VH-VL binders against Protein FAM180B (FAM180B). Designs and how they scored, part 11

Target 1, 160 residues: Protein FAM180B (FAM180B), of Homo sapiens (Human) (q6p0a1)
Amino acid sequence: TQPHAGQPMDSTSVGGGLQEPEAPEVMFELLWAGLELDVMGQLHIQDEELASTHPGRRLRLLLQHHVPSDLEGTEQWLQQLQDLRKGPPLSTWDFEHLLLTGLSCVYRLHAASEAEERGRWAQVFALLAQETLWDLCKGFCPQDRPPSLGSWASILDPFP

## First folded at step 1 (VH-VL)

Design r3 (framework fv_romlusevimab)
Fold by ESMFold2-Fast, scan of step 1:
Structure r3 (fold): chain C 160 residues (1-160), chain A 122 residues (1-122), chain B 108 residues (1-108)
Amino acid sequence: as target 1 above (160 residues)
Amino acid sequence: QVQLVQSGSELKKPGASVKVSCKASGYTFTKYAMNWVRQAPGQGLEWMGWINTNTGNPTYAQGFTGRFVFSLDTSVSTASLQISSLKAEDTAVYYCARGKTYSWGSYAFDIWGQGTTVTVSS
Amino acid sequence: SYVLTQPPSVSVAPGKTARITCGGNNIGSKSVHWYQQKPGQAPVLVIYYDSDRPSGIPERFSGSNSGNTATLTISGVEAGDEADYYCQVWDSSSKHYVFGGGTKLTVL
């Protein structure tokens, strides 16, 4: 309760903040209504003031460094997903990145004009959704019925 | 042990074709992208493109589209680079390199083949 | 087209610290990887994602990346560190990997 005089601090690593994510609730709130594709097909934060906050700057760096920018890269990244996990369950950091990649797929699927490319983005998203569900179900869900590609495709493309 | 072993050196005349092979071992071949990198004598590294080892879809860097073909034989965990209508300026060491992500997103080239020297001379 | 600029050569005395720079517009927003290439050998990944080391790479190797410059730092330099060093980034706009021109490290 008493006021304190500031003291000089030793230099600190900015990389530590990037590797230790913000509380999951803050990250999910930021993701829910804050993203759009730019003219280059990259995800960015719509609100410039929100993008200038510490969580916004962290999310911007994650999207630039840790989310694949094209279909081919996303397909290869997905193939490596099991090795990236270092065994189950996924860490909170890895789970957030899995979710970010899935969100990226949805935005790029929406922007795709060709049916074949759209189908490939839908397939990638379906596989990422299965990985997310599998990780969530490790403690509580029955192991008997993971979602099929057909059921996920119906959700992703309401206009056949 | 994870490794990439490339085919031996080639000496070719202009107008010939050459096929450089890169055999992977110690990991699941179809889980990792295969990249091709060229290094002309006394010059730096130049990225040529990559191939998706699961789908077989190649992507070529600008300047490597006409005479260069990336291909796969997944049954023997081998990626190949074919160069047709060879020119003197194709003289270089050609490397295959595995693309691996260490986090979510971009790839680093963590394992490299030993290189294949292609010499084009009359 | 994105360009990475490296000094062509750096000389350092044994036991001292070598610093190899990689310049690029807003490179601090990109993930930088570093490769070591000894004469007659294939490149070896020594730093990935700006500052992380692969297994088997000595702690003497470190990296940083901010603003327009990434730096590979080799402390306590040994004769065996003589090599060409290359920085690399993924350029999202062109969807291409870009290598720097390489820096020859000489341990005098």
Scores: ipSAE 0.007, ipTM 0.565, lowest interface PAE 9.6, mean pLDDT 77

Design r4 (framework fv_romlusevimab)
Fold by ESMFold2-Fast, scan of step 1:
Structure r4 (fold): chain C 160 residues (1-160), chain A 123 residues (1-123), chain B 108 residues (1-108)
Amino acid sequence: as target 1 above (160 residues)
Amino acid sequence: QVQLVQSGSELKKPGASVKVSCKASGYTFTKYAMNWVRQAPGQGLEWMGWINTNTGNPTYAQGFTGRFVFSLDTSVSTASLQISSLKAEDTAVYYCARVRGSGYYTPYYFDYWGQGTTVTVSS
Amino acid sequence: SYVLTQPPSVSVAPGKTARITCGGNNIGSKSVHWYQQKPGQAPVLVIYYDSDRPSGIPERFSGSNSGNTATLTISGVEAGDEADYYCQVWDSSSKHYVFGGGTKLTVL
């Protein structure tokens, strides 16, 4: 089994692999166990045993290599997503990436000391939430494309 | 657009073998697991197991090992169930049904079902 | 192994509300899906993730799940709702999909 294009290596496995139906329950357990920012500003799974499971290693890989660790990187990632996105639905991998990037924003918003910086994290989080809601609609409600980061910033205050 | 089309009914004698096929269309075959569900006459639904359409690895529920074999032909988006050494108690309707693959966004429900294949075992 | 218990039959008059239960130990911690099966036909998904409806399923169908009981509720029952209904969960401990025994809904 080899990694497929766009998938983390650890997510492609055999013998209880990618189609293992228990994966969502394990993911919720990992998130429930708690994430924390380390001294270097990286998010990691607090429970070391859960972090060593296959879903835990996949989540760790996403958090360390695919989720931006600063405001500028997060804004750049969102802009790139909005530029490349043709509409819902996102792939499962991109949807997970979107959710984890939003979760990262919450941790960093809480850690920010200056009101201006907190406002920017809150704004980016709001835009990521809109992208998530648009994807979750999936034909059961009208599909409204979220505003781009540049357009949104010009018409809304930093703390919506 | 999504369809699962199964092979026609089979009438077999005890000791024979049968192969039921399930041809998928309208989606990427390898992104969804294929499950097999049996329903004996007048009885409820019984899950038999599943096959990973990306790796080809099958998983069988207890009671469906040995005589039952799940297989794939990904070139034609087809999953198959083979039953060897048929017994009268194998008489049932056999359904294929898909489940989305693993990952955070995994529904765990059977969103599309084949129409069913009736297998009758009698002498 | 994990077991789901359904009443074998439920009868309801047209226009009234039918409630079909699915009992299981701590089933409220699991996601329950419901299927409708008419005679000679394959099952059709009518409720997923406890309470969500697929496109094309009337709003008369709703679901709930808490504690040890999940419930499928069909309001304003029509003759065309007469069918067998099955609840289903994924049991992580056994790594098995589990179906209830089925409930025959009779509209009389």
Scores: ipSAE 0.005, ipTM 0.476, lowest interface PAE 14.7, mean pLDDT 78

Design r5 (framework fv_romlusevimab)
Fold by ESMFold2-Fast, scan of step 1:
Structure r5 (fold): chain C 160 residues (1-160), chain A 125 residues (1-125), chain B 108 residues (1-108)
Amino acid sequence: as target 1 above (160 residues)
Amino acid sequence: QVQLVQSGSELKKPGASVKVSCKASGYTFTKYAMNWVRQAPGQGLEWMGWINTNTGNPTYAQGFTGRFVFSLDTSVSTASLQISSLKAEDTAVYYCARTYKSGGYLRGYYGMDVWGQGTTVTVSS
Amino acid sequence: SYVLTQPPSVSVAPGKTARITCGGNNIGSKSVHWYQQKPGQAPVLVIYYDSDRPSGIPERFSGSNSGNTATLTISGVEAGDEADYYCQVWDSSSKHYVFGGGTKLTVL
């Protein structure tokens, strides 16, 4: 299932495009120091040069059009994901969306000044983190069969 | 280790009240919502509603408002169902069943993995 | 109000495969759970999230869910599998759990 040395590696693409061999490093830079909240509560990329890279453009589109900017939108999206989801693994797109929505919650939690507002964002973040852990556990657990629902629920909330 | 134990059977006359209890053990009570499910003789399962074990806030399904009350005693990990003004149509087995919830939200995504043994309530003259 | 439809009964010979269906509008977009109930006993969760099996449930039990029909499949049926089977979903619009009417499995 892993690629072996000497295996053919073919790719088909339409139109012109350059590979970015440092894409993981660019993504790390974007996520570590490249994001900020705008006045509407939406995450955006601060550095226009980073935003113009291929991973930066993809991230900008996801943040701008698919990551909710408010609590109600975030809760609605989480509910929709839970209702439509059939189990692990999530698609790559849905998993990225989940992670970025969680990151948005962390930024909003950090920006909140009122205790009640912070509590609400922390609660939503916890739910998103549990969805992430559920996907990771079931997708990467050593057993082919996931734990029972009760056992799995315990893993989802490993923090006392 | 994880179990739900319900109170014993009840024989009541119409107009009386009954209280069914459900004691949880072997898990953190407030991490799971408690559902109530009814099964009339020879009939299927009917969801009555759930109670948030962290806040104590109940949600009732259609047809189970007014005479039906869900309550908690968190100090003894017990959920209770009270039925007032009993009618013959209330004759059924009543089950409690847990569902995993996160941060006070029940989305129903997780199903009901542990059930009480059931409490038979018979209403007859 | 969301409605789940199950056949009232299914008969199967020992060692054969039983299939119990659960019909619902666009049920393939929902997560379906299945419960087994033997006479005089509480229900037992046998399948969750369409196809996942709790610990202690035999490999003979499997599930699928697509379009408007979810199916519980029991292969190599044994006499001990004789029971009522219920499907269940969460209806997001009403925020209520919904049970199917139940299917009585008879092992001939």
Scores: ipSAE 0.005, ipTM 0.500, lowest interface PAE 14.7, mean pLDDT 78

Design r6 (framework fv_romlusevimab)
Fold by ESMFold2-Fast, scan of step 1:
Structure r6 (fold): chain C 160 residues (1-160), chain A 119 residues (1-119), chain B 108 residues (1-108)
Amino acid sequence: as target 1 above (160 residues)
Amino acid sequence: QVQLVQSGSELKKPGASVKVSCKASGYTFTRYAMNWVRQAPGQGLEWMGWINTKTGNPTYAQGFTGRFVFSLDTSVSTASLQISSLKAEDTAVYYCAKGGYSYGTFDYWGQGTTVTVSS
Amino acid sequence: SYVLTQPPSVSVAPGKTARITCGGNNIGRKSVHWYQQKPGQAPVLVIYYDSNRPSGIPERFSGSNSGNTATLTISGVEAGDEADYYCQVWDSSSDHVVFGGGTKLTVL
C-alpha cells in the first residue's frame, strides 16, 4: 500500500456530511464553468452544491492536496516528475495530476500581473504541455524526453 | 453569518426524555448535512450520526440507535435530537455541527447543550 | 473499527513550537481534520484536509499527514492556544466519523 496525504481514493458518496446525489455530466460542468482561483492561488469549485457531489469532492481533494497553488510548488512538482519519470506511459493517476497542474498553471498565467511572473508561468506550462504530449506518444514521439525545467529558459520562452 | 444556536441546558431524571434543538441561519439549510456530536464530562468528542437536511433521512453511529432520534423542521431551519429513556451515562454536552463544503469536515458548530441526568 | 491515537497532553513554553501527533493505520491515505476546543466552548475547525487553514486561522497553525502519523504544528505558541486539540477522519470502510482522543496543550 502507499500511505499518502490527500489521496483521491479516500473519497466516498456516503456519510461525513455530504447529502446530494451525484449527477451525470457534473465533471464536465465543473471543468467547463465551475472553477476559479481563490485568494491563495488554489483552484476551487465556485458552487458549493456542485462541490458536494461525488465528482466534485474528488476534484476538490485533488485540487487542494495534489495541485500546487504557487509557482515554486509547481516548479518543484514538475522537477520531481521529470526526475522520477523514466518514460511513457504515465499511470492514470499521474496523467490526471499532470493535466490538473497544467490547468492550474493556465489560470495562474492569466492572473499574473508582472511580465517576469507571466514568463515563468508560461515556461512551466510549456514544459507541462511537453510532458503531456510525450505521454500521448506512448514511446513513439519525434523527440526524446522533454528538457528539464532548468534548461528551458533560453530554449522555449513563449513570452519575454 | 453562519450560526447554529442550540436550546438551553436540561436537568432530567432517569427514564425521562429530552429534546435538544439546533436552529441554523446564514446559509441554505437543506444544502448541508447536520451532524450530532456528544462529549461526556472529561471525555473526548464522539460522533453520533447525521441527518440529510433535504430528505430527512437519519444515519446513526454505532451505539446511538433506538433511544436517539434525529429530526428536522425545515420551515424554521431547525434540527432536533431526542433522547428517550434517559440514563446516567447520557450526561454530556450535545453539539450540532454543520457539514462543510469539503466532505467530512464540520465547519460550524452550535454552542452545545448540556444534558444532565441525575436522580 | 478505525482508531486514532493522540498523546493525552503536550506542554510547551510561550513562543516555542508545539507538535501534536495523530496516529492511525495508513492515516496518510486519509484526509485529516483538526479541531481546537477551549474550556467551556464548542470546537473550532483549525485545519482541514491535512494542511489547509479556514479563514481566520493564523498562519502559525499548519498540518501534515504521511504514513501512519498526521501532525498539527503550532509555531510561536501563545497563552491563548491552550486548548484540547482533536484530529478527525472519515472512515469509508465503516461509514463513520472517527475522532482522536484529544490532546491537552498547556502553555507554561
Scores: ipSAE 0.000, ipTM 0.480, lowest interface PAE 16.7, mean pLDDT 79

Design r7 (framework fv_romlusevimab)
Fold by ESMFold2-Fast, scan of step 1:
Structure r7 (fold): chain C 160 residues (1-160), chain A 120 residues (1-120), chain B 108 residues (1-108)
Amino acid sequence: as target 1 above (160 residues)
Amino acid sequence: QVQLVQSGSELKKPGASVKVSCKASGYTFTRYAMNWVRQAPGQGLEWMGWINTKTGNPTYAQGFTGRFVFSLDTSVSTASLQISSLKAEDTAVYYCARDYYSGKGYFDYWGQGTTVTVSS
Amino acid sequence: SYVLTQPPSVSVAPGKTARITCGGNNIGRKSVHWYQQKPGQAPVLVIYYDSNRPSGIPERFSGSNSGNTATLTISGVEAGDEADYYCQVWDSSSDHVVFGGGTKLTVL
């Protein structure tokens, strides 16, 4: 294992022979308007042409293999992050995983049929967001715990 | 494979200037911060600061402002340390070392060190 | 400024366990990294974030960190382990990397 956990993401060239430059504009389009939930609850890229770009193919692999599609898997990931609070800050790879899992939670929250289910997704998202803040703060914040998101979870639930 | 290769040893007189270089290879240069660490003869490791390889912004430890300048040439994946107005107390081995966490992490790869000797 | 305290030297017989301590106020709230430096060589990372081993570092190296003391433990010590060992933290208050003074491990 390399000193930091996970493989670094570097897609300008690939050792296997892929040599396509990354396009920041394409990545922005993918993240801003190009994602949707599939029938199994996985985030996927809606536009097949964008998905065929180098950054689109990389993002698709992350979404398929590393982002949980259900509540139980997301809660397990959150539990693992909480167990790692004493450990190193997340690698870039793992941090991207965390951010994409949070994004998946937002999509699932808005797709949820019942208020109770929406509440559970909102709560898991709030806790993931807090773990993100904790990880960003790890090793350089004077406080033992990063700031709580407080009632930010209520903002994620559009219903009273 | 990751390598940090530093320039050769220097013997200088007090008041002279020296520039130590550190050439990185085997990884994306701008993904890691570059740190400088000094070790005086028979002494321990002393952190001098780091430079952000994306922005070029340096951060200096207390005691290393003024005469010490960190710089980059990203086109050749090289970080440099310049010391002006050399003093005998600058005699040390100077190491470059990369970290992933913006000067806040551990140093997984180090240069081999550049010995700078300042004597009359 | 934050200070890390290491014993100047530790002696151990081959095959026994060496323990090198790194003392600091509330160091258990910080992440501690350990480096091995042999004469004439650059330091080598042996433990990062308290207890993790980089690829290529033998299983007999381990670390812990709690309260005011972090410890590097080397079990089954070999002659090749003779070196200076440094602990390191990042101090958030000063935004400075801090190294301990180093411990010379002597294998008898």
Scores: ipSAE 0.000, ipTM 0.502, lowest interface PAE 15.6, mean pLDDT 79

Design r8 (framework fv_romlusevimab)
Fold by ESMFold2-Fast, scan of step 1:
Structure r8 (fold): chain C 160 residues (1-160), chain A 122 residues (1-122), chain B 108 residues (1-108)
Amino acid sequence: as target 1 above (160 residues)
Amino acid sequence: QVQLVQSGSELKKPGASVKVSCKASGYTFTRYAMNWVRQAPGQGLEWMGWINTKTGNPTYAQGFTGRFVFSLDTSVSTASLQISSLKAEDTAVYYCAKSGYFGTSYRLFDYWGQGTTVTVSS
Amino acid sequence: SYVLTQPPSVSVAPGKTARITCGGNNIGRKSVHWYQQKPGQAPVLVIYYDSNRPSGIPERFSGSNSGNTATLTISGVEAGDEADYYCQVWDSSSDHVVFGGGTKLTVL
């Protein structure tokens, strides 16, 4: 329904109380222009002022403590994801974790200078994408399957 | 290099229990799922299920519930299969097999143990 | 339950090409993996995700998968290739791994 006089437009209500509205432009800056890999392979927010906003603090927490920074950690999380998908639908938090982990794989692939390292990140991303896409298509995509692992890896390598 | 070393052969009588172990080396044990596959004499391969090596959660295939238990000891990178109330039809070679090539998918097996022969006879 | 069908045996002369088939309803919609098992030994992965080779597997081994048939192709067959070959898929509807019955390759 339409907001009454004095109510914030586009407000969010959580736990029965009103939550302060988030600035959409800040989220856009963080997701599309504000992320970078550090020297240890961890995604972080470039701009400390943006990182200090409510959505920035939330993403920083997830990136620092929950998104793996290396190949081994990413493969371990993929194993955990397979367990989670057997239960109820993924929560918003788990889906964001999945999305940011996939994004981290793409950043690592882009930053990799050696073909062998690029191949490993491409394979991990391809497995993640294949598992996610195939499960989403179960019952909806009976006529066609996702491309093979090799096809996905080839698409992700910018300099094959 | 990656190696999976299984325990030695077992000869048991019906009603006994057996525990087959699989010790992993050459990779990070908790990064990949461990699977169990059996092969009856002169027969093909039959998938029994898998265990998540990070969480310890097992998943059993149809027909391998109740008497079959998958377990881990991560401190020594070892997965184990216990079979209780043994029957003659449990006579088989039991293999452990590591999931995945570059990921944690339990859907393919890149390395296998040498197999443990379990013979159940009276 | 999903079923994979393999011929029980295939014979080939040394240096020729062997083709081992794996039949399954709409198997082209699934990813097929192939294992080689020599007598008294554990299986060895020779092809994964339809057509990819693990490190250490000769280029003589190749795979394809379309429609209702996946095929393992071994060119320039050697005596050391004698083994049982198993195809394998994951059936998403049952969340179950399925193996074919195996094909014994004999190099005459």
Scores: ipSAE 0.007, ipTM 0.520, lowest interface PAE 13.0, mean pLDDT 77

Design r9 (framework fv_romlusevimab)
Fold by ESMFold2-Fast, scan of step 1:
Structure r9 (fold): chain C 160 residues (1-160), chain A 123 residues (1-123), chain B 108 residues (1-108)
Amino acid sequence: as target 1 above (160 residues)
Amino acid sequence: QVQLVQSGSELKKPGASVKVSCKASGYTFTRYAMNWVRQAPGQGLEWMGWINTKTGNPTYAQGFTGRFVFSLDTSVSTASLQISSLKAEDTAVYYCARGSYTLYGSGTYMDVWGQGTTVTVSS
Amino acid sequence: SYVLTQPPSVSVAPGKTARITCGGNNIGRKSVHWYQQKPGQAPVLVIYYDSNRPSGIPERFSGSNSGNTATLTISGVEAGDEADYYCQVWDSSSDHVVFGGGTKLTVL
């Protein structure tokens, strides 16, 4: 193994033009600053200055182009993931996409006004959580039935 | 029957603009993304980008920013490609193709294709 | 940018099996789709997500994807299978669709 001396810099370089992995701290700050649902059910970043940064623009594009905007789309996305998944581990992109889709479900679950719609969002979230757990344990998770929807509803809605 | 029907061939001079249309029928237009693919004479397939038919947001591949504009008219289930300041290098067959949104994870494929529109740019 | 490599041409006798490869770094971790294009016609999807066939595509068409190589296999090749074949992936890093350069299948 050789210690890395660092990236050699070109005299003509204006800066690093390559994409770099998002630091967890920056992503956490974006999420902590708050997402909100607009009147159309789309998630967006509340803080406009943070939304204008490179990581904020990337998250905005993911939310607009890659995260489903409605229940039927989310159910279809989950079904395609389950049908087409080769097994753990997911790629970094697929895992990030799975995680953001789950976060979207949580926001929409809290915005849902009636029991039937709330139940469907809770079910989809529970199944997305199962996919996430399966990836984290690399296929060695217990192969038991999914948890009940009531169990997930009590976790996501701690204040009845 | 699911189909995409494109506008007819175009012969243009350098510096002109052209608009290629793609009319969808037989399915709910906003359930699928619309991709644009170019094929220069004797060459392979080149992906230009896609447009989200639900939100109207386009994504352009590198090399297709600036002169190329994707647009929609959802009331008539039509996607359009406009190319401004035409160059000889724009001579190609342009295809529209229906695709699944990238929202489903690891990939996007194109299951229904238009017949293609030939754009010829010559003096 | 991600690059897919296909042989420019493959020749096969009628009734035999043709194998068209698509090379890419760790392509087995991506999903590969395959298109058939006959002269003067639009492409037709023949395989999606590595190994799935659309309705109407004969079972003679199959696909696999592992390691650094995806393969389209056409068994019992017929004269009507003569076409250009393109592999395709989605590159998550750039949010772009990537096509291979295409392989011309000739049935002799």
Scores: ipSAE 0.005, ipTM 0.533, lowest interface PAE 11.4, mean pLDDT 78

Design s10 (framework fv_masavibart)
Fold by ESMFold2-Fast, scan of step 1:
Structure s10 (fold): chain C 160 residues (1-160), chain A 123 residues (1-123), chain B 110 residues (1-110)
Amino acid sequence: as target 1 above (160 residues)
Amino acid sequence: QVQLVESGGGVVQPGRSLRLSCAASGFTFSSYGMYWVRQAPGKGLEWVAVISYDGRNKYYADSVKGRFTISRDNSKNTLYLQMNSLRTEDTAVYYCARSPGYSSGWYGAFDIWGQGTLVTVSS
Amino acid sequence: QSALTQPASVSGSPGQSITISCTGTSSDVGRYNYVSWYQQHPGKAPKLMIYDVSNRPSGVSNRFSGSKSGNTASLTISGLQSEDEADYYCSSYTSKSTYVFGGGTKLTVL
């Protein structure tokens, strides 16, 4: 819905009422139905019917074109976010991007077979989780340690 | 206000290289994926390549894979197509077009097109 | 030539309705709701008429409508006008993360 890097929507990209908001329930159902890594390393939605809904099509396009597909791209995007961030709250676009990049990172972490690669994905995920936690706490969270994987449970809980 | 203007077309011999440019104005270029699409004289449309908003993801048609490279410079609002090892069958009008992003609501479409630039590969 | 099958030509008279089909496979039109339609007048760039199977961009007449059933998408033009005479192309996203076009249909208004 939001232009990349928190930029306001320009008049040429705005479809007016054509952009209905995604219900959180539908978003969690898409996540519960299962995302999987394809042979090219991209996340896709397993449930064909859910992928064919308007929210499913939006998620597919976001994952394909807006979420980094490899470790280097993810690290660069995180660095850019950190360099440009002036505190919470993040724009709606940056927050959505952050959450989906984190989700992609978790899938890549579990797919990694070598200890060194697995460690790099874990570190990047921890940093993304810190950015998310800090935004949720409006900048007042303790920053002693990166958030545990359990810190994502309330956000990544499957749709009932 | 929204405008895409291609340039760099011309006549080249087979086996040579050519670089096309597409200048964007009237919208936030860095928020959109971009396409190259071509059309041989008297023939239909053929998708050539796509590049993500940040330049990190690229996909190509099988007919140009390994020979053409799509790139962009978001600081200059410009899209590029580097065409190497040109063949006579690459003769076409080349269009740049905008890919709708997440915020646009028009997924999988070529929503804004330039006027095209003619590339003729002839010996 | 083209991955999506369209009739080479279609014709109608002013005020009539015509329909153009676009047939693909279960890996493109049949799988994704990312079908778009383009109008091209001689010597001009294509113009987006329909996106996501059935949606119209702002400024496109409601005489143009789109639909899909199985592996076949359709563009219908009602109240045909002389200015509708053009080539029409369909396009679809594919399971290979690529895009394909139909061969094009020449609409003649007689």
Scores: ipSAE 0.006, ipTM 0.510, lowest interface PAE 14.1, mean pLDDT 77

